# Designs tried in a protein design chat: VH-VL binders against UPF0246 protein Cphy_1568. Part 3

Target 1, 255 residues: UPF0246 protein Cphy_1568, of Lachnoclostridium phytofermentans (a9kqm9)
Amino acid sequence: MRIIISPAKKMVENIEALPVCGEPSFIDQTNQLLTYLKSLSYEEAKEIWNCNDQLATMNFERIASMNLKTKLTPAILSYQGIQYQYMAPEVLEKDQLEYIQEHLYILSGFYGILKPLDGVTAYRLEMQAKVNLSDKKDLYEFWGSLLYNKLREETDFILNLASKEYSKCIERYVTEDVRLVTCVFGERKGEKVIEKGTYAKMARGEMVRYMAEHKISTMSEVKKFDRLDFSYDENLSNETKLVFLKGESNVRDRK

## First folded at step 6 (VH-VL)

Design a6 (from z2 with heavy chain S31R N57K S104N)
Fold by ESMFold2, fold request of step 12:
Structure a6 (fold): chain C 255 residues (1-255), chain A 119 residues (1-119), chain B 109 residues (1-109)
Amino acid sequence: as target 1 above (255 residues)
Amino acid sequence: QMQLVQSGPEVKKPGTSVKVSCKASGFTFTRSAVQWVRQARGQRLEWIGWIVVGSGKTNYAQKFQERVTITRDMSTSTAYMELSSLRSEDTAVYYCAADLEYSNSFDYWGQGTMVTVSS
Amino acid sequence: EIVLTQSPGTLSLSPGERATLSCRASQSVSDYYLAWYQQKPGQAPRLLIYYASDRATGIPDRFSGSGSGTDFTLTISRLEPEDFAVYYCQQYGSSPPYTFGQGTKVEIK
């Protein structure tokens, strides 16, 4: 199986807790994107980044001097934020690290898809950015089926722990020979499930940690996730969607 | 330890200027942006402006546009905010805050500089 | 300019209770440009939450941020004695000025 997760906007450099152990699979495409970004005017770049003038000014300067081969940080340590806080990759034991390196992929608008220990440079480029490169209207078109085909080479089962913004780059291309299963983390409100974004990010990070600790490889094992007061709800789930509800401690014991 | 240390308190007469310094240590100053805010007694925080340290580019709140100058000295890792034509309404604690790592989050704040404008 | 209105103005609670602080914007603010700060008397603000929901480094997990659009919330799941302070939201998602809410004082009941 393979697990996909979202990146984060905040990135840090110079983390020595884990080594850099590889190059991003699509570094050539990343270099094309970098060349494109360097060619933009300030206003064009600001629109691509969809950000305020302060951040646009800082990133315009960063892009001008960016080098994809230097100042590299392991991807899993570079991304910051609440999802990565709950994953806590810097404290993974050796076997857990081996599990993550084999099974986990981080999606990225800039790099496409990353192994946890691939070396990255800090960047800002969201998957929904309207990049007009080589007649592609956005990054979803730019990446096309490349990211899915990379996963398909390795697995027939993809566990989706990414936000919709990022998972769309895989979901659009899924073929019948690969099972893509999305985890949904929410609260029951009447007959509906309400996702609170913060709790969803926490749960996605915790699920990765949970899977690494137990070396999980099957959907039935994933259904046993019970951290952060979440539990699997069979009635709201189906073969492509696993729903976890906060506060439902006995869903599996149906009485 | 990453730190922003501001200059000491100032007492000024109306019509004069004040220049507050904000010295950075423990991080790469050239990869940061610095915002300046102030807080009058019992009032909310009020944003004055920012500087992107690398380029020196600034933006100021409209109400300060004609009176404020934000600068930096990269050799000393110090940002400056100068406010001219001081009025009694400018009496406040002035803070600098830094956005490190290009992520537009202001993780570090100076201790504040009390500026008192009285006649 | 975007006005942030915090409510309540004062929240009187005991240690161990849940605190819920509201920040309402006069127009939509991207989650990515909404932050929360804690300020104690005589001290500078301390960043708690950035991008509406991400905890700053070293911030305890009892602090959480949520919301989008015009309505944002800071929650302290169980108040500790050191949490009694004033809390501010800030937006920085449009051209200047960046703006702050007027604050919510969380005080011991």
Scores: ipSAE 0.457, ipTM 0.782, lowest interface PAE 3.2, mean pLDDT 89
Fold by ESMFold2, look of step 6:
Structure a6 (fold): chain C 255 residues (1-255), chain A 119 residues (1-119), chain B 109 residues (1-109)
Amino acid sequence: as target 1 above (255 residues)
Amino acid sequence: QMQLVQSGPEVKKPGTSVKVSCKASGFTFTRSAVQWVRQARGQRLEWIGWIVVGSGKTNYAQKFQERVTITRDMSTSTAYMELSSLRSEDTAVYYCAADLEYSNSFDYWGQGTMVTVSS
Amino acid sequence: EIVLTQSPGTLSLSPGERATLSCRASQSVSDYYLAWYQQKPGQAPRLLIYYASDRATGIPDRFSGSGSGTDFTLTISRLEPEDFAVYYCQQYGSSPPYTFGQGTKVEIK
């Protein structure tokens, strides 16, 4: 089993709670993207980053001096935000960290796919960015099937805990020999299931933590997730989708 | 670990200038942006401007554009805000705040500097 | 410029109650550029929430942010004595100036 999760926009550096243990698998592609970004005018770069002038100015300076070999932070510690807060990688026990390093991949517009302890530098490049590089119209075309093929080499079962923006890089290329199963975390609103982004991010992080604590390797074990007031709902689930409903909003009529 | 320490209170006469300092403790100052904000008693926070420390690039609210200058000294890890042609309406507490390591959030705030303008 | 209007102006509650604070923008604001701060008398603002929903370091999970577009909410699920303060939203979208709401005072009933 391999687990995919999204990155986060906020990144920190100089965190040494865990060691850097490896290099991103697609560092050559990252170098191509960096060279491309360095070639842009300020206005072009700001458009790609889709951000305010303060942040665009800061990132323009950052890419001008960026070196992919120095000032590296383990990927799982570099990304911040609510998903990573609920995962709490800094407090994982050694064997839990070994589980995560073996099973978890972080998707990235800049690096493609990362193991948790791969060394990264902070960047800004969302997967939906409209880059135009090597006759590729966007990052989805740039990455193509590379990310899926990497996962396919290691597993026939992918648990998807990433947002659609990122999981699309994998979903488009899934072949019949690999099972991709998406976890959905939502609330029942009448007859619908509504996924609220903040709670979904919390649950995705907590699911990773839950899996590391219990060394989970099967779908049946994943279905037992019950943290943050979520519980598995078999009626709404199928072979490619595991639906978890939050109890506060999980209202069912009698049958 | 970043801490922002501002200069002490100022009492000024109308028509003069004030320069408030904001000293950062930490090696990340060069990878930050600093905003300056003021608050008159009982009023909302009012944004004055920002500086991106690395380049020195600034942006000011239109209201202050002709009277404010924001600078920094990277050798002392200090940002400065100078407001000229002071009026009684400029009486407020002035704060600096830093967005560190390209985080796009203002995690650290100075303690504030009271500037009183009276004749 | 984007005007942020907070409501209510004052919220009188007891410890243990849920507080719900609203921030409405005059134009759409990306949640990426919406923050919430707490301010106590004589103190600088303290960052609570960035990106509309992410808690800053050291902020307890009783604080949560939500919303998008023009309507944003800060919720304190169960008020503690230290939570009685003034709360501000700030936006810093692509076109300065950056603006703050006028504040919501959460006071003990």
Scores: ipSAE 0.471, ipTM 0.793, lowest interface PAE 3.3, mean pLDDT 89
Fold by OpenDDE, look of step 6:
Structure a6 (fold): chain C 255 residues (1-255), chain A 119 residues (1-119), chain B 109 residues (1-109)
Amino acid sequence: as target 1 above (255 residues)
Amino acid sequence: QMQLVQSGPEVKKPGTSVKVSCKASGFTFTRSAVQWVRQARGQRLEWIGWIVVGSGKTNYAQKFQERVTITRDMSTSTAYMELSSLRSEDTAVYYCAADLEYSNSFDYWGQGTMVTVSS
Amino acid sequence: EIVLTQSPGTLSLSPGERATLSCRASQSVSDYYLAWYQQKPGQAPRLLIYYASDRATGIPDRFSGSGSGTDFTLTISRLEPEDFAVYYCQQYGSSPPYTFGQGTKVEIK
């Protein structure tokens, strides 16, 4: 089993907390992207980053001096956000770190796909960014099936905890020999499930931690996730989608 | 430990200038931005301006455009805010705040510097 | 410039209660770049929330941010004694100036 998650927009440098244990699998493509970004004007870069002037200015400077081989931070510690807060990688025990190093992948617009302890530098590049590189019009085209193929080589079961914009680069290439299952964290509104971004991010992070703590390897074990007031709903779920609903734990006990 | 330490309190006469320092430690100063904010007693926070440390690029609120200069010394990891033509209305606590690694979130704040402008 | 208007001006509550603070922007804030700060008397502001909904490091989970466009909310699910303070929002959703709201004082009832 491999788990895929989204990156965070905010990144930090932390070269001391955990060791870097690997290099991104597609570092050459990352270098290609870096070279491309370095060739852009400020306005062009800003458009690609789709950010405000402050971020654009800072990122423009960062790109100009960026070195992918120095001052690297383990990927899992570089990203900052709710998902990663709830994952709390900095307090994972040794065996839990080993688990995520084996099973967890972080999708990235810049690096493509990362293991938790891959060395990265801070960047800004979302997967949905529009680029004009090597006759490719966006990063989805740029990466193509490379990221999926990396996963396919390792597993026939992918647990998707990534957002749609990132999971899309995997979903579109899924073959018959691989099972991709997406976890949905939401609230029931009638017959619909509404996903709130904040809670979804929390749940995704917590799920990763849960899986690491219990060394989860099966779908049945994933279904037992019950943290943050979430509980598995069998009726709303299927072979490709696991639905967890917030605030319905009492309803299950009545059935 | 990541922190910003500001210079001590200032007492100034109207028409003079004040320069407040903000020394960073515990993080990579050269890959940060620093904003300056002030607050008069019992008043709201007021944005003054910011600087991108790497390039030295600045932007100021229109209110301060003609009187404020924000600079940085990368060798000492220190940001500066100089305000000229001081007025009594400039009496306030001045804060510096910095982000980390171009995150555009100002996680770290100085302790504040009281600037008093009086005749 | 984008003007941020916070409401209410003062919120009187007891420990254990839920606090809901509003920050309204005069125009849409791009990419949800809104921050919330807490300031206690005699202290510097402390970052609580960035990017509208992400908690800063070390911030308890009772603090949460939500919203988009022009309407943003800071929620304190269960007020602790140490949570009584003034709260400010700041926007980064456009070019400078990166303006603050006027603040909401959360005081003990």
Scores: ipSAE 0.330, ipTM 0.755, lowest interface PAE 2.1, mean pLDDT 92

Design a6 (from z2 with heavy chain S31R N57K S104N)
Fold by OpenDDE, look of step 8:
Structure a6 (fold): chain C 255 residues (1-255), chain A 119 residues (1-119), chain B 109 residues (1-109)
Amino acid sequence: as target 1 above (255 residues)
Amino acid sequence: QMQLVQSGPEVKKPGTSVKVSCKASGFTFTRSAVQWVRQARGQRLEWIGWIVVGSGKTNYAQKFQERVTITRDMSTSTAYMELSSLRSEDTAVYYCAADLEYSNSFDYWGQGTMVTVSS
Amino acid sequence: EIVLTQSPGTLSLSPGERATLSCRASQSVSDYYLAWYQQKPGQAPRLLIYYASDRATGIPDRFSGSGSGTDFTLTISRLEPEDFAVYYCQQYGSSPPYTFGQGTKVEIK
């Protein structure tokens, strides 16, 4: 089993907490992207980043001096956000870190796909960014099936905890020999499930932690997730989608 | 520990200038942005301007464009805010805040500098 | 210039109660560009929430941010005595100025 998650927008340098234990699998493609970004004018880069002048200026300066081989931070510690806060990688025990190193992948617009302890530098590049690199029009085209193929080489079961933006780069290429299962964290409103971004991010992070704590390896075990007031709903789920509903734990005991 | 330390309180006469300093420590100053914010007693936070430390690029609120200059010294990891043609209305606590590591979030704030403008 | 309007001006509550603070923008702001600060008397502002919903380092989980477009919300699930303060929102739009809301005071009932 491999687990995929989204990166966070905010990144920090933290070179001391955990050691870097590897290099991104597609560092050459990342270098290609870096070279491309370095070739852009400020206005062109700003358009790609789709950000304000403050971020654009700072990122422009960062790209100009960026070195992918120095001042590296383990990927799992570099990303800052609510998902990663709930994952709390900095307090994982040794065996839990080993688990995520084996099973967890972080999708990235810049690096493509990362293991938790891959060395990374801070960057700003979302998967939905529109780039004009070679004959490719965006990062989805740029990465193509590379990211999926990486996963396919390792597993026939992918648990998707990534946002749609990032999971698209995997979903588009799924073959019959691989089972992709997406977790949905939401609230019931009538006949619909509403996903609130904040709670979804929390739940995704907590799920990763839960899986690491219990060394989860099967779909059945994933279904037992019950943290943050979430509980698995069998009726709303299927072979490719696991639905967890908030605030309905007591309803199960009544059936 | 990451921190911003600002210069001490200032008492100025109308028409003069004041220059407040903000010294950064514990983080890479050159990879940050610094914004300046002021707050009069019992009033809301008011944005003055910001500087990107690496490039020195600045932007000021329209209200201050003619009177404010924000600078930085990378060698001393210090940001400066100079306000000229001081008025009584400029009496306030002035804060610096840093956006660290291109995060688009001002996580660190100085302790504030009280500037009093009185005749 | 984007104007942020916070409501209510003052919120009087007791410890243990839920606080809901609103920040409305005069035009659409990406969740990527919305922050919340806490300020106690005589102290500098402290970052609580960035990117509309992400907690700053060291911020308790009772604080949460939500919203998009023109409407953003800061929620304190259960007020602690130390949570009584003034709260500001700030936007980092496509261009400066990066304006603040006028603040909401959370006071003890």
Scores: ipSAE 0.027, ipTM 0.616, lowest interface PAE 4.4, mean pLDDT 91
Fold by OpenDDE, fold request of step 12:
Structure a6 (fold): chain C 255 residues (1-255), chain A 119 residues (1-119), chain B 109 residues (1-109)
Amino acid sequence: as target 1 above (255 residues)
Amino acid sequence: QMQLVQSGPEVKKPGTSVKVSCKASGFTFTRSAVQWVRQARGQRLEWIGWIVVGSGKTNYAQKFQERVTITRDMSTSTAYMELSSLRSEDTAVYYCAADLEYSNSFDYWGQGTMVTVSS
Amino acid sequence: EIVLTQSPGTLSLSPGERATLSCRASQSVSDYYLAWYQQKPGQAPRLLIYYASDRATGIPDRFSGSGSGTDFTLTISRLEPEDFAVYYCQQYGSSPPYTFGQGTKVEIK
């Protein structure tokens, strides 16, 4: 089993907590992207980043001096956000770190796909960015099936905890011999499931931590996830989707 | 420990200028942006301007464009805010805040500098 | 400029209660560029939430941010005694100035 998650928008340098163990699998493609970004004018880069002038200015400076081989931080510690806060990688025990190093992958617009302890530098580049590189129109085209193929080499079962924006890089290339299962974390509203971004991010991070703590390897074990007031709903789930609902456990106990 | 330490309180006469310093430590100053914000007693936070440390690029609120200058010294990891033609209405606590690693989130704040403008 | 309007002006609650604070923008703001700050008397503001929904380092999980476009919300699930303070939102998604809301005071009932 391999687990895929989304990156965070914010990145920090943290070289002291854990050592870097390995380099990104597709570092050459990342170098290609970096070279491309370095060749752009400020206005061109700003358009690609689709951000405000403040962010564009900072990102432009960062790219100008960026070196992919120096001042590296383990990927899992570099990304900052609510998902990673709940994952709490900085307090994982040795065996838990080993688990995520083996099973967890982080999708990235800049690096493509990362192992938790891959060395990375801070960047800003979302997967939905519109680039003009090697006759490719966006990063989805740039990466193509490369990221999926990396996963396929290792497993026939992918647990998807990534956002749709990133999981698209994998979903569109899934073959019949691979089972991709997406976890949905939401609240019941009538007959619909509403995903709130904040709670979904929390749940995704917590799920990764849960899996690491219990060394989860089966779908049945994933279904037992019950943290943050989430519980598995069999009726809303299927072979490709696991639905977890917030606040439903209390309703069952009252019946 | 990451922190911003600002200069001490200032008492100024109308028409003069004040320069407040903000010294950074515990993080990579050259990879940050610094914003300046003020707050009069019992009033809301008011944005003054910001600087990208690496490039020195600045932007100011229109209200202050003619009177404010924000600078930085990378060798000492210090940002500065100078406000000229001081008025009584400029009496406030002035704060600096910095982000980390171009995150565009101002995680760190100085302790504030009280500037009093009085005749 | 984008004007941020916070509501209510004052929120009187007891410890243990849920607090819901609103920040409304006069124009659409990307969810990437909205922050929430807490300020206690005599202290500098403290970052609580950035990117509309991400918690700053060291911020308890009882604080959560949500929203997009023109409507943003800060929620404190269970108020602690130390949570009684003034809360500000700030937008930095458009051209400067990066304006603040007028603040919401959360006071003890």
Scores: ipSAE 0.030, ipTM 0.654, lowest interface PAE 3.5, mean pLDDT 91
Fold by OpenDDE, look of step 7:
Structure a6 (fold): chain C 255 residues (1-255), chain A 119 residues (1-119), chain B 109 residues (1-109)
Amino acid sequence: as target 1 above (255 residues)
Amino acid sequence: QMQLVQSGPEVKKPGTSVKVSCKASGFTFTRSAVQWVRQARGQRLEWIGWIVVGSGKTNYAQKFQERVTITRDMSTSTAYMELSSLRSEDTAVYYCAADLEYSNSFDYWGQGTMVTVSS
Amino acid sequence: EIVLTQSPGTLSLSPGERATLSCRASQSVSDYYLAWYQQKPGQAPRLLIYYASDRATGIPDRFSGSGSGTDFTLTISRLEPEDFAVYYCQQYGSSPPYTFGQGTKVEIK
């Protein structure tokens, strides 16, 4: 089993927390992207980043001086956000870290796919970015099936905890020999399941932690996830989708 | 520990200038941005301007464009805010804040510098 | 410039209660460019939420941010005694100035 998650937009440099163990699998492609980004004018780069002037200015400076081989931080510790807060990788025990190193991958617009302890530098590049590189019009085309193939080489089962924007780069290429199962974290509103971004991010992070804590290896064990007031709903789930609903267990106990 | 330490309180006369310093430690100063914010007693936070440390690029609120200069010294990891032609209404606590690694989130704040403008 | 209007001006609550603070923008702001700060008397502001919904390091989970477009909300699920303070929103939606709201005072009832 391999687990895929989304990166966070905010990144920090922390070279002392944990040692880097490994290099991104597609570092050459990342270098290609970096070279491309370095060749752009400020206005061109800003358009690609689709961000405000402050971020664009800062990122422009960062790219100009960026070195992918120095001042590296383990990927899992570099990303900052609510998902990673709930994952809390900084307090994972040794065996839990080993688990995520083996099973967890982080998708990235810049690096493609990362192991938790791959060495990375801080960057800002979303998968949705529109790049014009090597006759490719966006990063989805740029990466193509490379990321999926990497996973396919290792497993026939992918647990998808990534956002749609990132999971697209995997989902598009899924073959019959690989089972991709997506976890959905939401609230029931009438007949609909509503996914709130904040809670979904929390749940995704917590799920990763849960899996690491219990060394989860089966779907049945994933279904037992019950943290943050989420519970598995069998009726809304199927072979490719696991639906977790918030607040359902408490309502049943009060009746 | 990551922190910003600002210079001490200032008492100035109208028409003069004040320069407040903000020294960074515990993080890579050259890979940050620093904003300056002031707050008069019992009043709201007011954005003054910001600087991208690496390039030195600045932007100021229109209200301060003619009177404020924000600079940085990378060798000492210090940002500066100079306000000229001081008025009584400039009496306030001035804060610096910095982001980390171009995250565009100002996680770190100085302790504030009280600037009093009086005749 | 983008004007941020916070409401209410003052919120009087007791410990343990839920606090809901609003920040409304005069024009649409990307959710990635909104921050919330807490300020206690005599202290510098402290970052609570960035990117509209992400908690800053060390911020308790009782604090949450939500919203998009012109309407943003800071929620404190259960007020602790130390949560009584003034809260400010700030936007980075486009170009400077990166304006603040006027603040909401959360006071003890």
Scores: ipSAE 0.197, ipTM 0.708, lowest interface PAE 2.6, mean pLDDT 91

